# Designs tried in a protein design chat: VHH binders against Geranylgeranyl transferase type-1 subunit beta (CDC43). Part 46

Target 1, 376 residues: Geranylgeranyl transferase type-1 subunit beta (CDC43), of Saccharomyces cerevisiae (p18898)
Amino acid sequence: MCQATNGPSRVVTKKHRKFFERHLQLLPSSHQGHDVNRMAIIFYSISGLSIFDVNVSAKYGDHLGWMRKHYIKTVLDDTENTVISGFVGSLVMNIPHATTINLPNTLFALLSMIMLRDYEYFETILDKRSLARFVSKCQRPDRGSFVSCLDYKTNCGSSVDSDDLRFCYIAVAILYICGCRSKEDFDEYIDTEKLLGYIMSQQCYNGAFGAHNEPHSGYTSCALSTLALLSSLEKLSDKFKEDTITWLLHRQVSSHGCMKFESELNASYDQSDDGGFQGRENKFADTCYAFWCLNSLHLLTKDWKMLCQTELVTNYLLDRTQKTLTGGFSKNDEEDADLYHSCLGSAALALIEGKFNGELCIPQEIFNDFSKRCCF
Short names: E, the ipSAE of ESMFold2; O, the ipSAE of OpenDDE; V2, 0.75 times the mean of E and O plus 0.25 times the DockQ between their complexes.

## First folded at step 13 (VHH; framework vhh_7n9e_1)

Design j4 (from n3 with K65R; at its last look DockQ between E and O 0.84; V2 from the best seeds 0.70)
Fold by ESMFold2, look of step 13:
Structure j4 (fold): chain B 376 residues (1-376), chain A 121 residues (1-121)
Amino acid sequence: as target 1 above (376 residues)
Amino acid sequence: DVQLVESGGGLVQAGGSLRLSCAASGFTFSSYRMYWGRQAPGKGREWVSGITRSGGRTYYASSVRGRFTISRDNAKNTLYLQMNNLKPEDTALYYCATEYSDFSLLELDYWGQGTQVTVSS
């Protein structure tokens, strides 16, 4: 993991491993609410363990049976009798929309199975084409953005879902895992030109991406990762890339942070957050925004480690949000460790070390192994 | 149901003061950091102030530092923004917000509907 100094490791690796393992051990006793989140919990826990060099396929393959049961293949009541497939959050039909295939659970399941090395499932049981057709049906034809699931009554996109950059990223990541690489590959299933148009419409005036012209590092990471998977980052103008890099660098809390048109000390500096990243202007630093901002910078420029102060963000993570007694990372210095921030804090450290695939949110070695074993 | 209801907006002359309130319900208010944001016509949304769960730390945008004071009363589930020395550029829809996680890819926001503040010269 992170070796920011030439002394003994400051990362409490054994505590982190136990933290993630505890979340997996508690799943067999979960209640109905935990059942709908179980796919995400498996993903974040397996990712964390993989980051800390646990051989998850050898130790946690017993989750494969449960995950495979959540793969649903169905025929739409449309004029073509379209066959689609994906993963559900629950097999219990009395939980609203929990028995509907959806994009987030599908991505979490696919990535977890990759980390668990269930490659034979990808070649035999998983129907990649019906999965890609599900993604196709989630695209809004006018805007090019995506919803998370279909309304089974109408066989069209849910009218309740807002469409945003998260679902664009999830949709493209699923297609990428299914083997799409070229524009022609993606165009078999989605309208990439309309998707690109939607992504570009989410650019903010002074850089970055966000709704309502409010730059947001999470949406920025989703947009940039989507463009990277589409081999389309170079469609961003040089000015927008420069403005976005500047905006991201200014999210790092520092007394001398770089702001557009500032030539003095950062007036909004809060020493308590030193080194951490804000997700938006004028908000507190947060562990997850270290990952979202660093991943965005990593996608925009080869020089990202030279441009930001990686030692300072490492100090923020290890000294302020790492929980040395329990393992894991907290959102901020006021809270206990939680699974989401533990995974993303660990991912930020792994990204700095060059061991994490930020575009797909899994360890790089795991993705490389999957790519060698599965023909695309 | 999570609800955030703002009040206290209105028309005020430059140099004047207003006190905004945000009544919170449907969640454990004392467990969440809280924020005030605003959106002026033709501008993007911006966050103007934040406060930690205990109130021990506060954050202010440079444009309002020294003029605005955020506070919270955890016993009353209420967030406040005292706005002094108001300027015409403070004219905006003001809303309170908090962050939460639902195990999605990103953290999400709860927002109020907002209260209009208009500062005349």
Scores: ipSAE 0.640, ipTM 0.861, lowest interface PAE 1.7, mean pLDDT 85
Fold by OpenDDE, look of step 13:
Structure j4 (fold): chain B 376 residues (1-376), chain A 121 residues (1-121)
Amino acid sequence: as target 1 above (376 residues)
Amino acid sequence: DVQLVESGGGLVQAGGSLRLSCAASGFTFSSYRMYWGRQAPGKGREWVSGITRSGGRTYYASSVRGRFTISRDNAKNTLYLQMNNLKPEDTALYYCATEYSDFSLLELDYWGQGTQVTVSS
């Protein structure tokens, strides 16, 4: 009876907690250069802490005050005097009459508030309609995609902004958080059909989503998550789903390829990346792509754990990119831990354990609580 | 701002060799993995080679393995691609690229303007 020696958990939980905590502490003073990204920093840190079973609502409620101050409501100089609202990354950039709110900061703030269980503020102070109207204004009428912010002069979408699948996801996620659940709900604020058309136009020939027919796991995850939130995954053809699954499985680095039955040696195999996932073909594995690929697989098939090598990706994260001395996760085995990869690496592990909601990119428990409290 | 400037492209006969260079600025070059990609006419972008931060590991597409060699000089902030035994199918615009996260949900690729490589039969 070989006593399964419950070897010490390979996860350095205490160090991870400290790692994320340090990043939260640095926000007021030292990261002046990252003012634009403060909401993201808060989101990644709070998410990471929550994943590692920290009661973030109890411990980090002080951050709510800061976030609340960055909620901006403004009237657009348009024919309808449209009232919009959102979050800014920095108050210093508030130019009178300039719309400095953007979609990413808005989503990061909202998700952070949800994780911190600021339900009173969410229900009584936030104007969900004006938030949704901001999202409306960000939709490109010609393509159905979304820009991240409005031009401060024209109050139209910025011509220099990317309108890729990231912002589609962010926009739909915000609307979802604001209470949209049905197509009718979404159609109140956006052209859902045009959005769907855009997303479908980003399908790559060999599966997955990406710009210029270049499949990208991150974009794939964004597209699929968006479709999921819109209850529109069924709009994808079976063939495309299968191709996408196949493509995603082939992103897992292994000597024999990702499919258990592939007789052909992966010619591009790197032992150092074994079990890790690539973002694209012929690239090194990256911690963040563990999450993007696994999330995508999770959304496409219930059998995703059987199709991919979950044990190997776990090993990759815990043995290769986990930083046992400092806590956190690095992009790869050669780099230092960073907040972005730490959050997504942690999320990937949580996803494998069934403790993470990949559609909204928050812990499952928090999602469940949010769903119960916010009368959707 | 991240800037990548490719050079060294040109016209070469099949079986010939070229050496591409990429000058990097606006970021800590030595802290990032670097890649070469290419785009042939009418085709999508293809990653052809990658190199780790230290240069200790390299990655090659099957189509270029054994013929191309990626290297880097961190002191000069320069990425190289030695291309030997070039084939007509290698004709493409070649890009230098790095992965960079700006906390905008996804890690983004930064690309240069590219250098044209044309291999004649």
Scores: ipSAE 0.673, ipTM 0.873, lowest interface PAE 0.7, mean pLDDT 89
ESMFold2 (binder alone), look of step 13: mean pLDDT 82; pTM 0.829

Design j5 (from n3 with T58I; at its last look DockQ between E and O 0.70; V2 from the best seeds 0.73)
Fold by ESMFold2, look of step 13:
Structure j5 (fold): chain B 376 residues (1-376), chain A 121 residues (1-121)
Amino acid sequence: as target 1 above (376 residues)
Amino acid sequence: DVQLVESGGGLVQAGGSLRLSCAASGFTFSSYRMYWGRQAPGKGREWVSGITRSGGRIYYASSVKGRFTISRDNAKNTLYLQMNNLKPEDTALYYCATEYSDFSLLELDYWGQGTQVTVSS
């Protein structure tokens, strides 16, 4: 059993709140190329603020109401005149591709609206069926995976976009938010059998999921979250689950293994990364992989805190990547804080505390409120 | 235009040595951690070694530790892998790589085309 304990908080909460607030109010000059990523910036920022006990609905609901204007509903020029909808990243006409709806912006906008508790939007403005049809059009019929957007001229999934486990998760999460729960619900819009086939084809020999036949903790978390939302985690064999748990535990950097592996000396130990998680074998630890590895373990077993060294990953985050002067978390000990790692470092801490929902990647209380409201 | 160009691969006898180079352009090389990875025929990709921005910390896979040496020259925007005491098991296509974020869900990798290393008995 791993030593799983949380010492007294050394979290610079006030600095973190200010860090996230700055990203909502004023973008730093170094982020000038992110106008098309506004939905992601909003999501990461309000997630971070919510984790640190800011009532984001009360404080930012009116100021972020303009996000509703990024919702675009359109009719495809196809033989069926299919109506689709989704979210764009920017309304600025001079930015290339700014008016193209895509899966990531759509999910980030929907999750942000949930966190802002804008339930009237879901009841009055959001056309869930046209949004689900957009997801349908993003599925690759040959592989069952998803791309992020449609080709403007063909109304089919973009042939230039990558298709991987990220977009499988995003697609299923959007459908779940739109009300899909049963296999029949999902099958109205997507081919779930082909999707499951694709996910299973991404399993790696010694456990975990990956691309290019390499196990990867981020893709593992995407695959497991997708299966959880599809109520299909039981389709994984017991051996694969155990191999995956073992692989994930080995991603934690320590001079010895966790309690389960304490007889092994780690010859590749790097004290600077102690307690942190690698995303892949033989790479340095990274703040975001603390979240992706812990979330994957959380989805696989209720005993995950006993299996890993939760105190050590907390020390890694607070002592090595927390930036106490500016707020936020950095990718590693050599870089400045950035929004992505600040959100995911905060989410990892919240997950350890039991306050984060790993299936939809939002605070647990917000998930609970959403779930109650959407069962009217 | 981000570009990673590997070179220095070839056919070598077991026990021999080879030095790989990776010329980087289109980004601030000195601001990024760099890695070497490889893919043997019919196998998945694996990471072989990594080096921090300054070179102050280095990682090796257990299969190559003591035989391979990673280094970087930030003035020349070049990453190196010195491979000594090569074994047939080291036969693979070798890639240099780094990481970036596109503000989606996961960090992504930049990869080169790779350079083939073949170790004969």
Scores: ipSAE 0.630, ipTM 0.851, lowest interface PAE 1.6, mean pLDDT 85
Fold by OpenDDE, look of step 13:
Order: structure tokens, then C-alpha cells, then sequence
Structure j5 (fold): chain B 376 residues (1-376), chain A 121 residues (1-121)
């Protein structure tokens, strides 16, 4: 009976915790240049810490005060005097009468609050209707997509902002957090059919989602997550699902190509990327795409662990992109650890273990708690 | 703001050579992977080559392998693409690109306006 010597966990948990903690500590002073991204920094850090079993609600409750100060409620200068609310990234940028709230900061803040279990504030202080109305105002009436923020002069969607699948996801996620569960709920605030139409228009010919018929794993994850939150994955054709699965599997770098049984050697194979996932065809593997691809597979099929090589991607993350000295994960084996890739790399591992909710991009335990407490 | 400016494109005869340059600014060039992509008329974007931050790892699309050479000068914040034995099928708008995260949920590709390469038969 060869006692499987449980060799020391390859995961440097303590170092990861320290890594994320350092990023949280840097927020008050040194990241002045990143003021607009502070909410994202908080989200990624708290998420990472939560993934590594830190009781973030107990330890980092002080950050709630900062986040709460960045909650803005305002009245739009429109015919209806519409009241909207959301989160800003920086208070310094608050120009009188200018709407500086944006969808990303709003989502990051809400998810952070959920992770920090600020349920009292969530239920009693946050105006979910005004949050939802903000999302409503961000929807493009012509396309059904979403812009990230409103123009400060016109209070309409910014013409210079992208309206890609990221913001569709962010918008729907916010509405979901605000209590929308059915189509009827969503339709109270957005044109759900038009949104669905837009998402479907982003289908690529060979599977997956992306702009200009270029499949992208991140956009694919956003689209699928959005559809999942809208309970609308069934709207995808079986063929498209199959093609998308195939495309995603081909994003895993292997000497044998995209699938274990391919007889042809992958001419673009790079041993350093073995087991990793690409974001697009003919690109290097990246830690973040481990999450986006696995999340997408997870949403499309229950057998996703059997279809992809989970052991290889785990090896890729733990042996190639994990930084054992500093903690965190890097984009690739040559770069330093960064907060974004550290969070998503950790999320990918957690997803494999069944401990991560890919639809809302938070730990599963936190999601479960949120679902129980917030009367949905 | 991330800025990429491509140059060096032009009209060349089949079998000829061009050298493309990409000047990068607005980010730490030496910390990022860089790519060359191209878009031919009526076709989607194709990534033709990539190089890691140190230049230690390089890939080429099968269509350009053996003909194109990617290189970078981190001191000059410049990416290069030496194109030899050009073919009419290489006619495209060529883009320099980097993967950059602006903390907007996804890491996205940033590219310049591109430089036109036209190969005549």
C-alpha cells in the first residue's frame, strides 16, 4: 500500500495571503496614480484573500468605510429627474453635477461588500432601485449593449466608451446583485431582448464570442456568464455550444494540439506554456485565461473537467506562474506577479476545486451566504 | 495612455523585404509581451508573431515562419518585424499590439493604427 506521501502542497498559501494583503495596504498612500482603479484593487485583493480562506469580513472591515464613501446618489437632469446611484473610483474626480459613477466600479464595490459581508449596508443603505436605474441609463438603445459610464454633459451614454461584452456582464451582474432573477425583473430596468440580441450578434463563426469575428476567451466568459445570469444559456444552439467547447479546448496549449487524441503535433506548441490557456489563437498562454476558459467550459458543460486537462492547467499555474518567493501569480513565467493575474489564477484553481462561483466571480461559499441572506 | 505607433509599411514586389517598427509609449514596454497582427482585406485579424518581455520566447504563425523575424529593443521601447520573401498573401494592415490590463475585468489588446503592407505580384 504505497502511502501516497502527500508531498507539501505546491500552493504557497501564506505567501499568497501576504501578497494580497500588501496590495490592500498600499491603497491609501502609494497608489495615488491608480485612484480610478482602487475599487478594482480592493475587489481583486479581497477576492484573493477569500479564496485562500482568510476571513476578510473580520480582518478588513475598515475598508468598508472607504467604499461606502464612494457610493454616490445623484439626480439626473432629465425630464423625469431620474435618481441614480453607483460607485466612483475616486472622490477627487467628483465634479459638481457630473456623473462620475461607472459600471465597473459599481460591480467591484458591490462584490467587495458582499465578500466583506456588509449586509446591513447592502439592505438598508444602498438604493438598489437607483443602482438599477443607473444600469438602465447605460444601455444603448440602438444596440442593447452597455457603456461603462454616462457622459457628464449629456447624462447619456458616453460615445467614446466601448460597449463590448464586458459591460454587458457587469450590467447584468449588478442587476442580479440588486435582486433581479427573472426576465420580468430584468425587463423592469433594461431591454433584455435587445441585450440578448447584441450578445448573439457577437457569436463568432467557429464558436465562442468576440468582436469583429475574432473569438476571445475573456469575452466568451463574459457572454456566457451574462447568459447564465439571465437564465438564457438555452438560447444558444447546440452547434454553437459544441463549437465553442471545441474552440476553448483548443486554447489549452499542448504538444498534441487542442485535444489529447489529435495525431498532429501542434506546430505552435511552446513547452513553457504547456497546460496553460490562450486568450486567442496563436498567442502565448496567460494565467488569466486559465480562469476565463475554464469558467466558460464550466458554464457550457457539466463534463468540462473531463474534456480539458485540469491537472495540466494546475501544473501550469502552480509550477510556471505561481511566484513562490513573493506570492501571487504572474501573467506568464517570465513576468512578476500582479494583482489581476493573482486573483484570476487563484480563482481558476478554486474553480477546479468547486469552490468558486464563476457567474458572479466570487468564492462559492460567499455566494452561498449571500444567497441565503439576501431575499432573492 | 497606451500608445503604439507602427511604421515601415509600403508597397513592395513579391520576394521583397520590409522592416516594420512599432514605437510604444504609455506603459512599461519591457514588462509586456508584444505581438504583431495583421488584417487582410475581407479577412479577420491574424496574429503573426509574438515575443516575450525578455525576447526569450518567440512564436510565428505557420504562414510567416522562416520569413519573418520579430525582435524588440526595450531600451528604445520599440518592436520590430523583419519581413523577408514577401508574398502577395502578406498584403495586410499590420498592427503592433500588447496585452494590457486596465482593471476593467479583462486584459485587452491594445494596438496602433497599423501600417499598410502591400505586396504586388
Amino acid sequence: as target 1 above (376 residues)
Amino acid sequence: DVQLVESGGGLVQAGGSLRLSCAASGFTFSSYRMYWGRQAPGKGREWVSGITRSGGRIYYASSVKGRFTISRDNAKNTLYLQMNNLKPEDTALYYCATEYSDFSLLELDYWGQGTQVTVSS
Scores: ipSAE 0.835, ipTM 0.933, lowest interface PAE 0.6, mean pLDDT 90
ESMFold2 (binder alone), look of step 13: mean pLDDT 81; pTM 0.816

Design j6 (from n3 with S31R; at its last look DockQ between E and O 0.78; V2 from the best seeds 0.74)
Fold by ESMFold2, look of step 13:
Structure j6 (fold): chain B 376 residues (1-376), chain A 121 residues (1-121)
Amino acid sequence: as target 1 above (376 residues)
Amino acid sequence: DVQLVESGGGLVQAGGSLRLSCAASGFTFSRYRMYWGRQAPGKGREWVSGITRSGGRTYYASSVKGRFTISRDNAKNTLYLQMNNLKPEDTALYYCATEYSDFSLLELDYWGQGTQVTVSS
C-alpha cells in the first residue's frame, strides 16, 4: 500500500520533514546555482519544517554561524558617509555581485532567524537603523518602488535593475520586522506616500495587481501584504476589492457549481488541475498559486474560506502535487518536488488551518512569540 | 542565461495562416512547460496557449481554441504556434515564455522579444 493509506492523515508528514532536512544538509555543498541563494534555501526549508511541527530552534540553532556571517555592515562613499547593513547571498569573492547586500536575502535571513528564535541577534547584534537605511537607499525617489540592491559604482539603486511589487513587499516586511508600525515609523526611512502611489498604479483594469496590465496573483499577494503591513488596505476602493476577490476566485479550476458550468464550456479544462489555482488567466494550475491566491483572498475578506473551495484546493495539493515517495510538493502533477513549491504548498495548507501568518510567510505562533520577546 | 527568440510573424490577410517559432537556449528546454502570450495595442498581455514539457497536455485561450495549435520539438529546443484562420483581433506582439523558480519570492517569467503579427482585412 502507498504511504497515504497507512495512517489517519493524507499528509505524508515524515516524508516532508525529510525532504526539507535534505535541503539543509546540502548547504554549503549545493550546486553552484544555489550558492547565492543560501538564505532563501534556509528560509524555505526552515519554514517547511516548522509547518510540520519540527522544533527548528532546538534542532538547527547551531547553524547560526552560517547565517550571521552573511550580515554585512559597510559605509557608503557618499557625502554623509551613510552606514548601511544587510545580508549577502554568498561569501564567495570571485562571483560578481555575490557579496552584494540585497533585500531578498536580508528578508529571508531575518525570517529564518525569527523561526530559529535567535533573540540575542535581534537584541544585540542586528543594527536595525543601518539595515533600515539600506532599505531607504533601495527606494527609487521618482517612483517610490524598490530595487533589490545598490549599484556598486554609484551607491544608488541601479537604473536598469528590476523594480516591482516583490521588492516593495520585501522592503516593507524588513522595516516591519525592525519595528516600524506607524506611518511616522516608516516615513523615517522611506517615502510611504510615493510607495502607496506606486502600488495603486499597479492596479489592473478588472481587479488585482500586475505588470503590463496583466493581473498576476503573485504581485497581488505582494501588494496586499504590503498594504496590510502599512495598515493601508482601506485605501483600496470597495469596487477594486470586489473585482479582485472575483478575479481571484476565478483562478480556481473547478468543475463544480459555477465553476462546473465554466469547465463544461471551456474546452481546455483539464481535470488534472481541478481545485488548483492559476496565477494568471489561461495558464495551468500551480501549487504556489494556491498560496498566493489564498493569501490574497484572506487579506481581502474574512469570508475567504467560504467563498473558495478549500476542500478542492486541499485535494489538488494532496492528490496531485504532494510527492509521497520523496516528500515535498511539485509545481504540478507532472514534475518532481522542488523546495519552493514544497514550502508554498505546505504554507497554503497551514494558512487554511489558521496556523500561518501569510503577510510575513512564517507560522503565526512563531511570529507571536518573537513579538512578545522582542518588543518594539 | 535564458534566451527565447521568436520568429515567423508578419502581415497576413484575415483567414490566413502563420507559423511562429521560438528558439530556446540557456536552460534545459525539455524540462519546462512553455507558453505563448500576446499583447495587442492598448491591452494588457494575455496568455494564449501552453504546453507541458512532453507535449502531452496543451491549453488554449477560448478566443483561439480550434484555430491555433501549440507544439514543441525538444530535440531542437524549439516551440511552435501554428495560427490558422487569423482574425484582425489576433493582431498583437506574440511572445514565447517559460516560468521558473530561482528561489525568489515569486515565480519569474522569461519572455522573448516578441514577433509582430498583423492581420488585415
Scores: ipSAE 0.615, ipTM 0.848, lowest interface PAE 1.6, mean pLDDT 85
Fold by OpenDDE, look of step 13:
Structure j6 (fold): chain B 376 residues (1-376), chain A 121 residues (1-121)
Amino acid sequence: as target 1 above (376 residues)
Amino acid sequence: DVQLVESGGGLVQAGGSLRLSCAASGFTFSRYRMYWGRQAPGKGREWVSGITRSGGRTYYASSVKGRFTISRDNAKNTLYLQMNNLKPEDTALYYCATEYSDFSLLELDYWGQGTQVTVSS
């Protein structure tokens, strides 16, 4: 009878809470350099706190006021006088007649508000149609992909802006939050078929998604999450799914990879990264890729926990990248904890426990509550 | 803005050696892992070598293991790749890269313009 020595939880929950709280407290500070990223900071911090069972709606409701002030509604100078809305990262950058709203800030804000349970705002103040119209304007008509923002002069998609799978996900996530659930719903605002075409064009030959036929776990997660939100995962071939699963499993660093039966030694194996996941082939393990890879596996197969080594990735996170003194998670075992990796590391652990919604990138409990209250 | 500038490439005969350099600016070099990647004509990009922030750990692709050595000088914000016993299959555009987070949803890789390495038989 091997007494499962319930050893003390290796998770330093109190330290993590303090870590995320500190980042939220730094937001009002004059650090001018972070203004553009404030929405992201709020999102990662609130997400982290929520993951560690903090009632964020009760404790951090004051942040809602700040976020609400960054909600901008504007009329485009187009033939239709299109009304769009979104969130800005900073009010200082709000130039009259310039569209400074962007997709990332909009998503971060919306998700934060959801986590903070600002349902009144969603019902009474938030103009979902104008948000969706903003997303519409960000879609590239030639490719079906999305730019992050509109050019402030032309109100067209910026030619210098990257259009990659990140923004596809962000765009679709925003529309989802705005109430789109069916293809018909999405088609009211975007060319869904063209979007799907773009996503499919980002398939790599050996599986997974990425630019220039270079598989990337983050892009893979974005693509799969987008497809999931569009209820379109079935559009992927079985072969591609299998190849992608295989590729993802091989991203877990071990002497033999995740597949116990592989005869070939992982040439990139490093004991220090054991159990961690790579973002791409022949790279070091990274805390964030634990989430991206696991999320991808989760979306592709119900048996994902049996296919990968969840215990090893847990060990990697808790024993290698968890910072027991400061709280938070670092990118790797040599770096200091940062907010991004802390959030995603925490999300990875929560995902393993079935407590995280990887499609919308929020805690599962919050998602459930949102789904019940916001009957779209 | 993150800037990476590669140098040291050129034409070399098989069996020869080259030393690549990458000058980094626009970010705290010593805080980030650094990588060398390459792209051969008609092929995708591949990662060749990586080094941790302190230089304590290094990684090499199987194709270059034992021949290439990655190193860094944090005081000079410079990444190096010593390439020995070069082979024609090593012919590629070599890139210096860093994993830099700008608080976007994904951590992005920043690449330089690359330096061309051509190995003749």
Scores: ipSAE 0.829, ipTM 0.933, lowest interface PAE 0.6, mean pLDDT 90
ESMFold2 (binder alone), look of step 13: mean pLDDT 82; pTM 0.830

